# VH-VL binders against q8kdm7, part 4

Target 1, 259 residues: q8kdm7
Amino acid sequence: EVNYQALVDADVKAFQGFFRKEFPDVKLEDFGNGVYALDEDARKQWKEMEEFPPYELDVEAGKALFNKPFANGKSLASCFPNGGAVRGMYPYFDEKRKEVVTLEMAINECRVANGEKPYAWEKGDIARVSAYIASISRGQKVDVKVKSKAAYDAYMKGKKFFYAKRGQLNMSCSGCHMEYAGRHLRAEIISPALGHTTHFPVFRSKWGEIGTLHRRYAGCSNNIGAKPFAPQSEEYRDLEFFQTVMSNGLKYNGPASRK
Below, E stands for the ipSAE of ESMFold2; O stands for the ipSAE of OpenDDE; V2 stands for 0.75 times the mean of E and O plus 0.25 times the DockQ between their complexes.

## First folded at step 1 (VH-VL)

Design t5 (framework fv_teclistamab; at its last look DockQ between E and O 0.03; V2 from the best seeds 0.00; counts 0 for: pae E 12.3 > 2, placed apart)
Fold by ESMFold2, look of step 2:
Structure t5 (fold): chain C 259 residues (1-259), chain A 122 residues (1-122), chain B 108 residues (1-108)
Amino acid sequence: as target 1 above (259 residues)
Amino acid sequence: QLQLQESGPGLVKPSETLSLTCTVSGGSISSRSYYWGWIRQPPGKGLEWIGSIYYSGSTYYNPSLKSRVTISVDTSKNQFSLKLSSVTAADTAVYYCARTPYYRSSGFFDYWGQGTLVTVSS
Amino acid sequence: SYVLTQPPSVSVAPGQTARITCGGNNIGSKSVHWYQQPPGQAPVVVVYYDSDRPSGIPERFSGSNSGNTATLTISRVEAGDEAVYYCQVWDSSSKHYVFGGGTKLTVL
């Protein structure tokens, strides 16, 4: 009888151990802050921004969207427990559907189940609703379970994706976000993979707007000359699942501002 | 109401290329929420998935047909297309276009076109 | 190359229960979808994700999936239920949508 959770927990320990050795002065909990955990000058600027964060208007719009009545009189609030403080429930492996369910996926499934058009992925209202839910969920523990063969298969697909080299530049997620974490690549400091998913959605200066994790995946793919997978594809959902499992024990801290 | 409609020649000679177009109405092919697919059914036989495309141009193909299949999308015309090269009599089938809800991964085909018969005959 | 196996036909009397099976190695780890294809028409989904029903599909259509077998159950069968029924999965290993061979339901 295979204990899939034990296999995954061993991977988590090894993954987090790599970063604790590489950055011994960084507390485990601070890896959710990305480059701001590594660079003192960037952290000071970020703390100044957090007094009046650029995503605050997106959170306010997301709250309005979350409570806005559908044509049938229900709202997104009717689909989510705990008053919408549910970021810590996602992603998860749905044993009935045999697939990973992300927060953004659940938002659009609620809308479609109630006769509403789904939001477009990556940015816009999906990211605003996601930001609201994240903002009221801050401090919830990352505790993703992998208990079945099917869940483990999804985890392993995400793991393989994370380490696989791809694109014209022959690069992997691990090459940049483990091996080069904290170093300059071009003119940017590369964020560590540990804690990578805890702070999404993000308002990025480059985008001038809030966006989802899967928008960032597509952007990274383009940067290395790989064709991006579609948002909420099995590939990207399994990648999110793997990455979030690797952050077990950290706390959700989105939305965030990023470069 | 969403409608999918197949169009193209109903007769194709052996060794030529089968070309079909699916026109989407009552909805947008540029939706980030759906894949668009082709399925075929030889007379009296079962269903076979050919391939699917996302509006960005990302494709997935049936491994058994991959070397002969190209699926493309034209968002300005709200259409997607199938080309199947080097056809034989075995490619005679009713060809359907269909939609898959993308936000539900291991998905199903929730809307189908009416189908168009393509006969491969010398 | 993942394979789904269905019986070629099932016959039931009106008012009785039809059970249509879909066999596959470890199919219980996959989401199974079922389509009804009336004579001369395109398929229509009647059950998805093992046991969910689209709006407008009556409760007498139900599904289950465990181990190596998924089952579509049609209780109180009517003449209008005569069709070919297909099961379908997504095989992540080969990135392939796989259909069963189809089961013709005859209501005698």
Scores: ipSAE 0.007, ipTM 0.537, lowest interface PAE 11.3, mean pLDDT 89
Fold by ESMFold2-Fast, scan of step 1:
Structure t5 (fold): chain C 259 residues (1-259), chain A 122 residues (1-122), chain B 108 residues (1-108)
Amino acid sequence: as target 1 above (259 residues)
Amino acid sequence: QLQLQESGPGLVKPSETLSLTCTVSGGSISSRSYYWGWIRQPPGKGLEWIGSIYYSGSTYYNPSLKSRVTISVDTSKNQFSLKLSSVTAADTAVYYCARTPYYRSSGFFDYWGQGTLVTVSS
Amino acid sequence: SYVLTQPPSVSVAPGQTARITCGGNNIGSKSVHWYQQPPGQAPVVVVYYDSDRPSGIPERFSGSNSGNTATLTISRVEAGDEAVYYCQVWDSSSKHYVFGGGTKLTVL
C-alpha cells in the first residue's frame, strides 16, 4: 500500500527547505509573519500596530455571534467543542464526504443545519466569527494529515493549483510567493508562501476591515488578471489544504494585521 | 419574492450559436452565497446540467459540453447568459436557469425559471 | 463519467408509500438532492442533502442515502404527487452536476 503521509512529509521538507535556503537568517516559525519576517522597518511598524490591534472589536463581535442563540435555542457554540478553540482542526479532509472542510464552511454548515441563513463569504460576520475562533486558538500547532488516497488526491489538486500559471500576467502562486518572495514590486514586498494560511483572517489596511483567506485568494487572482473562483469553491479549499499542509510544524497565529 | 426568467430566440439554425439570458428579480446576482446555472431538458428526456457561474465570472461547465459553452454574468443588469456554439438537432431542449446556494461542496438548485424551448432546425 | 440510475416508473395506490431509488457507485459518500417535476412545469426541490426538506414541502417527503442507493420516500401518497422525480449529485472528481434519468410516479 502507498504511504501517502510519507510522500506529503517529503514535499513539506522540500518546500520548507526552499525557504530555509532562500532566507537563511529567518527562523522557520517567523515565516507566519509574512513580509514582517523579511523587512525590519515594516516589522517595527507592524509590532506597534499589534499593541493596539485594529481587529480587536471584530474578535469581540465574533465572540458575541458565536454565542448568539439561533431561533431553535442552539448557537454556533453547539457545533464546536472546547469553547470554539478549534482552528487547529481546520482545514481537514472529510473521508466520508470526500472533500476538504474549512473553518468557514463548517461555520455556515452549522448555521444551515440549525435553520439559519448562511453568512455571506469573505468578510463581515463570517470573518468576525473566524477571527474569534482564531484568537482563542492562537498557538495551536499546524499538523494537517494526508493519510488516504482521496485526501492525497485533494492535496495534489491544491498543489497543481499552487504551481500552475494563470491569468493575463501568466503567473502562479509559486512564481510570486517562492521565486519572487522578498522582492520589491513597485511599493510592495512580496510575501513568502510558507505560513501564508496560518494568520487568517486578517485586517488589511487596504480593505479597511477584516477578511478571510479566500477573499485574499480572489484579490491575488484579480491582481494577475485571472478570474477568481468563488470563496469556499473546491479549488480554493484544496489550495488552502495544500498550503496549510506546507506549514506543518508552524503555529496558527491569527487574526493578524496586514497591509 | 425571487423570480428567474429565461429569454432568447426559440429557433436556432444548425451550426449557429444558441444564446439565452436569465433575468433575476427579487434578489441580487451579486451575492456571495449563490451560483447561477443552466440546465436543459430535451423533449421527453431527463435533466442535463450545462454549467454554473459565480458573480465574479468564475465558471464550472459540464465536461461533455465545455468546448461549446460560455456562461457570463452582467451584475449591472442582474442577468447571466448562456452561449452554446455549433448547435445540432441534439441541442433542441427546454432550457432552464436556476440558483444554487453554496455552503457545501455540492449544491442543489433551489429556484428555477419557467424554462424556454429552443428548437434547432433550419 | 458518474452515472445515476433510476427506475423509469413507479406505481402506487393513494394513501400508500412510494419509494423511488437512485443508484450510484458509493453514492452514500455524496450528497443527494431530489426534484419533483409536475407535467409541463419547472422542477422543484423536495429533499436536499440526503434527508433535509425545504420550507413548504410536506413531511411525507423524506430521503435516505447509504452505500450504493439513495431513496426518496413519499408516505400517504396523494394524486397531486404525480410527477417525474429526479435525483442529483455533485461529482467532485469531474466537477459535474449529475442527474438521474427520472422516475415517473403514477398514483393509481
Scores: ipSAE 0.012, ipTM 0.580, lowest interface PAE 8.6, mean pLDDT 86
Fold by OpenDDE, look of step 2:
Parts: sequence; structure tokens; C-alpha cells
Structure t5 (fold): chain C 259 residues (1-259), chain A 122 residues (1-122), chain B 108 residues (1-108)
Amino acid sequence: as target 1 above (259 residues)
Amino acid sequence: QLQLQESGPGLVKPSETLSLTCTVSGGSISSRSYYWGWIRQPPGKGLEWIGSIYYSGSTYYNPSLKSRVTISVDTSKNQFSLKLSSVTAADTAVYYCARTPYYRSSGFFDYWGQGTLVTVSS
Amino acid sequence: SYVLTQPPSVSVAPGQTARITCGGNNIGSKSVHWYQQPPGQAPVVVVYYDSDRPSGIPERFSGSNSGNTATLTISRVEAGDEAVYYCQVWDSSSKHYVFGGGTKLTVL
């Protein structure tokens, strides 16, 4: 019988090894801070910003939404254990549904199950609730398991997506976030792929608001001239699954501010 | 209670376009939780998926029918429609509209219309 | 294209157990759904996501999925169970909802 977890563990080791070799002065746990782990000046500015984080009001709003009663008297708080500190539980592969379940999916599934309308997927209330959950989950260890063949298949789809060249520029996620990691693209430093999923949702200065990981995925697709997939598509869920697995051992540190 | 109802001509001439509409009642077609699809069944044969649409207009089509199929949604009327061009006798079937619970994942068809027979004949 | 294979027919005596199989390459890695279609009626889902049962569907209906075969099991078969049963999956590679050919269940 194939030990799929062992295969994945080997991939994680190789993936993280690549970045450790490329950036020998960066501690593994610091990759969750993206470009701020690579550039001291950017890091200083980021630290100053973090004294009064731009996402602070979103976290507060998220808390309110998390505890807001549904029409049936329940709330999002009723759906999640540990007081809502469940960031580390997602994403996971549902063995019955044969699909990756993300935190945002779980949030909307809870709402729908209780007769409420699901949130939009990329920004707004979904991001606020996700931000609150992330905030109270800070420090949790990334530990996504891939045990079954079905889970491994989803993992491999995510992996394939990550390395596949797409769009008018014929670029892959890896083409930028591995090959050009730490390099300047125009005025921006390209972030290493390692740790990409640890700090979402993010308040991006470019957005002027908080947004989800899948919003960022769509943006990246647009940047390379590829048609973006829909948020929470199988493609993006599998990508999230793969990238989060690659970050196993890191700590969740969302929400965060980014450029 | 959610209900789906197919409507349209029961007879279409060869080379013409088959047009059907599905009217949804007891629920909103603008829900983010569902896709809306068409499935057909030739007499005495099995089921064949034609295509599905999201309230935003995003579509999936059966690859074998893609060149001839157009599915659209009208949120103001709580309806979605099917157009199948260049029909032949092979397109004679009972046509069903159906709903798919869908969070951008694999799904099934949980609610169906009663189906409407469309016959292609000169 | 992804293909689902069902036996054309299955016959069982009342009170016995019927098993309808659905074969597909690595089908165990997909979610399989089952529909019951009585003569002249629209299909109704009886099992979804391999083994879940909708409200209103008797416990006699159950499903399993492993390897290359999914199975719908109908225990204590009744005359009213006579119908054509279809399995169905979503094939993500081709972006296609795929149905099996259907199995006619005859209650003897």
C-alpha cells in the first residue's frame, strides 16, 4: 500500500529546502511574513504599520459577525469549536465529499445550513469573519494531512496548478514565487511561495480593504494574462491545499497587511 | 418548496434551434449556493447532462454539445434557458431542468423539473 | 472522456437485497451520487456523496464507494423499488457531469 503521507512529506521537505537554500539567512518560521522577511527596510515599515494595523477594524467587525445571531437564534459561533479558533483546522480534505474544504467554505456552509445567505467569497463580510478567526488562531501550527489516495489526488492537482504555465505571459506560480522570489518585478519584490497561506486574509494597500486568499489568486491570474478561476473553485481550493501543505510546520499569523 | 418547471415548444424542425425555459419558484435563482442545469433523456435511453449555469452567468457545457448549446439566466424572472442549435432527430428527448447544490465543488442534482418532451421532426 | 459502467439490469425477489454497481476508473476518489427513476417520472436522488441519504429516503437505501466500484444497496426490496437507477459523478478534468448507463431493477 502506498504511503501518501510519506510522499507528501518528502515534497514538503524538498520545497522548504529550496527556500532555505535560496534564503539561508531567513528562519523557517519567518517565511510567513513574506517579503518582510527578505527586506529589512520593508520590514521596518511593516512593523510600524502593525502598531495600528489597517485590518483592526475588520477583525472587530468580524467578531461581531461571528457572534451575530441568525434568524433561528444560532450564530457562526455555534458552528465552530474552540471558541472559533479554528484556522489551523483548514483547509482539510473531506473524505466523504472528496473535496478540499476551506475556512471560507465552512463559514458559508454554516450560514446556509442555518437559513442565512452566504457571503460573497473575495471580500467583505467573509474576509472580516475569516480575519477574526485568523486573529484568535495566531500561533497555531500549520499541519495539513494528506493520508488517502483521494486526498493525494487533490494535493497533486494543486501541485500541478502551482507549477503549470498559464496566460499570455506563459508563467506559473512557481515561475514567479520560486524562480523570481526575492527579486524585483517593477517596484515590487516577489514573495517566496513558502508561507503564502499562513497570513490570510490580508489588507492590501492596493485593494484598500481586506480580502481572501482566493481574491489574491485571481489577481495573480490577471497579472499573467490568464483567466481567473472562480473563488472556491476546485482549482483554487486544491491550490490552497497544496500551498498550505507546503507550509507545514510554520505558524499561522493572519490577518496581515500587505502591499 | 422549490419547484422547477420546463416550458417551450414540444416540436422543432430539423436544423432549427430548440429553445426551452425553466421557471424556478419557491426559491431564488440568484442564490450563491446553486448551479442550474439541463439534462436530457432520449426515449428509452439514459441521462445526458447538457450544461449548467451560475446566477452570475458562468457556464459549463457538455463538450459534445458545446458548439450548439447556449444557456442563459434571467434573474429578474427567476428563470434560466436552453438553446440548442442545428437540431436533428438525435436531439429528440425529454429535457429536464435541475438544480445543483454547488460550492464550486462536485455536486448532484437535488431538484428536478417534471421534464418536457421535445420532438425533432419535419 | 470519463465513463461510468452499470449493469443493464438486476433482478431480485421481494424482501431480498439488491446491489447495483457503478464502475469507473478510480471512482473511489470521486463523489458518487445515485438516482432512482420510476417509469415516466423524473429522477430522484436516493444517495449522494457515496453514502449520504436525503431526508425522506428509507434507510434501506445505502451506498459505498471504493477503488473502481461504487455500489448502491437496497435492502428488503419492495415492489415500489422497481425503477431505473443511475450513478453520477462530476469529472473535474473534463468539467463534465457524467451519468452511468442506468440499471433497471426488476422486482420478481
Scores: ipSAE 0.394, ipTM 0.786, lowest interface PAE 1.4, mean pLDDT 94
ESMFold2 (binder alone), look of step 2: mean pLDDT 93; pTM 0.946
ESMFold2, look of step 4: ipSAE 0.006; ipTM 0.522
ESMFold2 (binder alone), look of step 4: mean pLDDT 93; pTM 0.945
OpenDDE, look of step 4: ipSAE 0.037; ipTM 0.561

Design t6 (framework fv_teclistamab)
Fold by ESMFold2-Fast, scan of step 1:
Structure t6 (fold): chain C 259 residues (1-259), chain A 121 residues (1-121), chain B 108 residues (1-108)
Amino acid sequence: as target 1 above (259 residues)
Amino acid sequence: QLQLQESGPGLVKPSETLSLTCTVSGGSISSSSYYWGWIRQPPGKGLEWIGSIYHSGRTYYNPSLKSRVTISVDTSKNQFSLKLSSVTAADTAVYYCARLYKGWSYGFDYWGQGTLVTVSS
Amino acid sequence: SYVLTQPPSVSVAPGQTARITCGGNNIGSKSVHWYQQPPGQAPVVVVYDDSDRPSGIPERFSGSNSGNTATLTISRVEAGDEAVYYCQVWDSSTDHVVFGGGTKLTVL
């Protein structure tokens, strides 16, 4: 009876409209480039990083891991259709399990279901496999559906997280990445929230390695003096679900280099 | 209404420098939203990007032409210019100037009418 | 250096649908623009950012872009649509403009 998708579509229009109004010269798709859509000097630094993308070896290692046989003769390739070009399918709300499923969650569930140990969540092999899947999925449209009441409830939990003030600095994701987007805070230019999830995993010079979206969530939480949630916790999965829905209509363009 | 107009000699001798100017009217060249570019088309052939310039003077060139190309901007005259050195018959082409719009993901939103430059002795 | 590939020609009868392809490695991750160049005239943008139309361009012109192929679709083709069509992307890693080789549309 309640058309939840229509409510969500209205939210998406309002959210994207905020950035269109704030940054009228920036094309919608360019918001996936983060600060590089807003600042020419930051864009020049980004181009220098992308000339010799530091994640290329991670993509190749991820491809090898994706095809490596498990002890039972199967592989990660057995769990993912289209040769692994599935970034556009994640995250999604699983109606049977009543929870948001992320790409990283699905990778580890495939491993465990086949008798293998799960990868650690933040970096290393999980980020390499995620990078490979992202690389062969480049250009897939973001089109995350929110049809049921249960999916809408998860969406609303993520929305509440995004707008809630947290930590010792009393800051929210929306305060930083909407109200202060494009401003200089300490040594950083604050990225716009629109397009945040489309380019992961990322190689950050500051990390010296490739890392996942939930590693970035933990880092942002620490920066505002808030205790991070565990990677792949319900809180972070619902947050990823909400933010990815807000990017409906943009294209996936990961992995990427960042400062 | 924005207009771009190419101007310069229609005939250049081999080994000399081809010089063209694009005059922008109905809009300002001094804007962070735009780059300004040169594109050429030899008779019966496709479009070849030569290079682009930002109002700050920052330039980007086609690697195949980089050793021979200089693009400059004069914001006081609302113009930008192309110099192509050591020309040969292969440089005979229609030369276009065009505006590159950041808001359209760096697509060309306005083109000049083009000017034919023939390289002949 | 990044390369875009187009078929050299496409022929269609009036009233039919023409489809012009632009191939490139992971072109779906880039924004594709399409230019129409009638004989003896300057190019004019007909589709920008994969699927958007400038003011004044008929709805018969549409575009798509995914994976390794972008497509310009012209429905209900008219004799006046005869032109060479070029696809173009911006390679953000180099700040280079890349054009396809062009496709000549012939309306029979």
Scores: ipSAE 0.000, ipTM 0.406, lowest interface PAE 17.9, mean pLDDT 83

Design t9 (framework fv_teclistamab)
Fold by ESMFold2-Fast, scan of step 1:
Structure t9 (fold): chain C 259 residues (1-259), chain A 122 residues (1-122), chain B 108 residues (1-108)
Amino acid sequence: as target 1 above (259 residues)
Amino acid sequence: QLQLQESGPGLVKPSETLSLTCTVSGGSISSSYYYWGWIRQPPGKGLEWIGSIYYSGSTYYNPSLKSRVTISVDTSKNQFSLKLSSVTAADTAVYYCARLEGYPWDEYFDYWGQGTLVTVSS
Amino acid sequence: SYVLTQPPSVSVAPGQTARITCGGNNIGSKSVHWYQQPPGQAPVVVVYDDSDRPSGIPERFSGSNSGNTATLTISRVEAGDEAVYYCQVWDSSSDLVVFGGGTKLTVL
C-alpha cells in the first residue's frame, strides 16, 4: 500500500525548502505576510494600512450575515461549529463526494440547504462572511490531510495546475510565485507562493473592496493571457487544496490588506 | 486492459500539417492522476518527447518544437491529438502516444501505443 | 540544454550482469526512468523513480542514481533482454523531457 500522506509531506518539505533557500533571511512563518515578508518599503505601507484596516467594516457585516436568521429560523451559525471559528478546517477533501470543499462552497451549500439563495462567488457577501470566519480563526494551524488515493488525485491535479504553463505568455503559478517572487509586475510586487492562501479574503486597494482567493486566481489568469476558470470550479478548488497543503505548519492570518 | 492506439495519415507532404489522434480504451482520459503525451523516433534514431497534455487542456511542449506543435484533448471521445505544422523530411518518424504517471517534472511513460510511422515526402 | 549520455552498446554473455550507465550533470537530484525497446516494438518502462519496478518486470532489473551517474543493472541476462535501453529525466529548468541516446544490449 501507498502512504499518500508521506509522499505529500515530502513535497511540503521540498516546497518550503525552496523558499528557505531563495530567501534565507525570511523566517518561515513570515511568508504568510506575502510581499511584506520580502520588501521593506511595502511592509511599511502595509503596517500603516493595518492600523486602520479597510476590511474592518466587511468583518462586521460578515458577522451580521453569519448570525442573521434564515426564513426557517436557522442561520449560517447552525452549519459551522465553534461559533464559526472553522477557517482551519478548509479546504478539505470530502471522501464521500470525492471532491475538494472550500469555505466559500460550504457557506453557499449551507444557505441552499436551508432554502436561501447562494451568494455570488467572488466578492460582496460571500467575501464578508469569509472575512468574519477568517478573523475569528486567526492563528489556527494549517494542517490539511491527504490520506486517501482520491484525495491524493485531487492534490496531484492541483499540483499539475500550479506547475503547468498556461496562457498566451506561457506562464505557470510556479514561474510567477516561485521564480519571480519579490519582483515587480506592473505596479505590484509578486507574492511568494508559500503562505499565499492563508491570508484570504483580502481587501486590495486596486479592487476598492474585499475579494476571495478565486477572484485573485481569475485576475492572475487574465494577467498571463489565460482564460480564467469559473470560481469554485474543480480546477480552482484543487489548486487551492494543493497550495494550502504546501503551507502546512503555517498559521491562518486573514483577512488582510493588500495592494 | 488499458490500450492506446495512434491513428492518422502515414504520408504527409512537406510544408503541410501532420495530424495524429490517440484513442484511449480501457481507461478514462478524464483522470486527474495522469498526463498524456506524444513521443517520436526517427528511423534508426532515439526517442524525442514532443509534448504532454492534462485532460483540463494544460500543455507542456518541447521547446525545440513548440512553435509548430499543438496538442489537444477531447474528453467526450476519450482521445487526444497532435498537430505538427510546416513539416519537413526531418519529421519522418514513428510517433507514439503514451500515458504519463508521477509528479510534474518527474513523470514517466507507463503505457505506450504501438506507434505509427509518418513519412514526410512529396 | 540538459544532456544524458549513454554508451552506444554493451555486450554480455547469458547469465552475466549487464550495467548500463546514464551520465548527467547532478543527475542524482533528478528522478531517472528506464525504458526497454525490443527491435521493432514500442518501448516499455522497466524501472521508474530511480529504482522502482512496474508490476510484471522481473526482479533482476534494478536501478540506482547518485551524483552524476544513474545505472540500470540487469542480472542473470537472458537472450530476450536484447534491446535498446533508454534513460529519461525531466529537466525542470528547460521544461523538457530528456532521453539518453540509447544503449544497445547484445547478448552473445
Scores: ipSAE 0.000, ipTM 0.397, lowest interface PAE 16.8, mean pLDDT 83

## First folded at step 4 (VH-VL; framework fv_teclistamab)

Design t5c (at its last look DockQ between E and O 0.46; V2 from the best seeds 0.00; counts 0 for: pae E 13.6 > 2)
Fold by ESMFold2, look of step 4:
Structure t5c (fold): chain C 259 residues (1-259), chain A 122 residues (1-122), chain B 108 residues (1-108)
Amino acid sequence: as target 1 above (259 residues)
Amino acid sequence: QLQLQESGPGLVKPSETLSLTCTVSGGSISSRYYYWGWIRQPPGKGLEWIGSIYYSGSTYYNPSLKSRVTISVDTSKNQFSLKLSSVTAADTAVYYCARTPYYRSSGFFDYWGQGTLVTVSS
Amino acid sequence: SYVLTQPPSVSVAPGQTARITCGGNNIGSESVHWYQQPPGQAPVVVVYYDSDRPSGIPERFSGSNSGNTATLTISRVEAGDEAVYYCQVWDSSSKHYVFGGGTKLTVL
């Protein structure tokens, strides 16, 4: 009988060990802060921004959307326990559907199940609702379980994706965010992969708006000359699953501001 | 309101190619949230999925029909189409176009066209 | 190649409860969807993901799925419920949408 959780826990230890070795002065919990954990100048500017975070209005709008009645009288609040403080429950592997379920997927499934039009992916109201849920979930532990062969297969697909080279530049997620983490790409510092998923959704200066993790995945694909997968594709959901498992033991800290 | 409408010849000769078009109105076929599919129903028989297409042109087909099926999309006309080659009398059926939410891999067909009967006969 | 088995017909008196079964090997691990097809009309989804209802479908339509059997339940059956009912799954192994053979509901 294979203990899939033990295999995954060993991978987590090795993955986090890589970053502890490469960044011995960075506390494990600080990897959720991305480049702000690595760069003093960026951290000082970030602290100033957090007095009036650019996502504050998005969180407020997300709260309004979360509680807004559907035509049938229910709301997004009807679908989520704990008053919506559920970021730590996602992503998870659904044993019946044999697929990874993300927070954004669950938001739109709630809407469709109640006769409402799904939100557009990547940005807009999906990101605003996600930001609200993240904001009231801060401090929840990342603790993704991989208990079955089917869950492990999804985890392994995400792992394969993360390490596979692709696109015109023949680069991988791991090449940038493990091998070159902390290095400059032009004027930007490449963030470590550890803690990537804990702080989404993010308001990026480059976007001028809040956006989801899968929007960031598409942007990274474009940067290396690869055709992006669709938002909430099996590939991106399994990648999110793998990345989030690798951050087990950290705490959710979204939404966040990024460049 | 979203509507799907099948169109094309109602009679096709054996060995020829069956060709149908589905026109989408009240919504956009270029949506990242949906696949667009073809399902058929022989007279007095059950439903059989033929294949589906994403607006980018990515397709997947019923393995039993794959060698004879081509599905394509024309986003400028808000349409997608079916070609089924080398038809026989066994291909006589009502043909439906339908939509599947793409944001799920375990999907269902939430909107259907009215269906069009195609008869394969000499 | 995944096969869904439905009874060819079910008869029920008005006001009573109809139960339509969909059999398949380990179907409880699949998400099952149900379609109503009135005579001469296109199918309409009435239950999806085992037990969810689209907006506009009355709550007397319900579904369950466990083990080797999924069941569509129609309580307080009306004459207007007379139709053929199909179950459907997505077979992820073959990437194939599979429909049952259909069950004709007759309201006596």
Scores: ipSAE 0.006, ipTM 0.491, lowest interface PAE 13.6, mean pLDDT 88
Fold by OpenDDE, look of step 4:
Structure t5c (fold): chain C 259 residues (1-259), chain A 122 residues (1-122), chain B 108 residues (1-108)
Amino acid sequence: as target 1 above (259 residues)
Amino acid sequence: QLQLQESGPGLVKPSETLSLTCTVSGGSISSRYYYWGWIRQPPGKGLEWIGSIYYSGSTYYNPSLKSRVTISVDTSKNQFSLKLSSVTAADTAVYYCARTPYYRSSGFFDYWGQGTLVTVSS
Amino acid sequence: SYVLTQPPSVSVAPGQTARITCGGNNIGSESVHWYQQPPGQAPVVVVYYDSDRPSGIPERFSGSNSGNTATLTISRVEAGDEAVYYCQVWDSSSKHYVFGGGTKLTVL
């Protein structure tokens, strides 16, 4: 019998080993801070901003939404255990559904199951609710399991996506976030891929608002001249699954501010 | 409140094409969160899934009916339709349109129409 | 094709507990949904994803799924519970919605 978890664990070691070698002065736990772990000046500015985080109001709004009663008298709070501190439970592979389930997916599934309209996927209320959940889940350890063949297949799809060259620029996720990690590309420092999923949702200066991981994925696709996939597509869910697995052992630290 | 309503002829001759339309009200068919399906039930028998369609036009069909079934969606009218070709007496049934929740998830049917009887007879 | 097997009928006295089974090969690894269909009416989901209950469905309705058998349990059965009940799964391998043959619940 194939031990899929062992295969994945080996990948995680290799992946994280790459970044530790590339950035020997960066603590493993600090990769969750993205470019702020690499650039001292940027880090200083980030720390100043974090005194009054731009996402603070979104977290408060998210809390309100999380507890807002549905028409049937239930709420999002009714769907999630641990008072909503469930960031570390996602993403996961649902063995019965045979698909990766993300936090945002679970939020909207709860709404739909209770007769409410789902939120848009990339920004707005979904990001606010996700931000609240992330905020009360800070410090949880990333620990995504891949035990079954089906889960491993989803993982491998995500892995394939991550390394596949796409778009007009013929670039892969790894092409930027591994090969050019820490380097300047068009006046921007490229973040290491390790830790990418620990701090979402994020308030990006470029957006002027808070947004979800899949919004960022779409943006990256656009950057390389590739057609974006839909939010919560199988492609992006598998990608999130793979990237989160690669960050196993890190701690969730969302929501966050990013450029 | 979401409502689904089947419409079409209640009588179809053998070898002809059964054609039904489901009109959706109280919600948009142009939603990425749902699939829209057809289920039939012969008199005194059980339920049989015919097929489902996504707003984008992607379809899933019952393998036993695939060669004869076409499901389409008209977002401008907030409708989706069923065509079943080369009908026989075995295709006599109450036909239901229904909704399946969850984006990219195949689960259950949460809203149903009231059903419409289609009889195949000469 | 994946097959779901239900008993054709189950009889129960008012106030008692009815159990309707749905058999399938390793059905415990699938998500099972249950529908109630009163005579002359459209089906209504009463249990979904093995054990979840929609809003408006009484707590008397519950579901379980393990091994080769899923079970719909209706406690404190009432006359109004008389209906045909169907189990349903999505077979991901064949991409097919599969229904059981239905079980007629008679309240004596």
Scores: ipSAE 0.362, ipTM 0.772, lowest interface PAE 1.5, mean pLDDT 94
ESMFold2 (binder alone), look of step 4: mean pLDDT 92; pTM 0.941

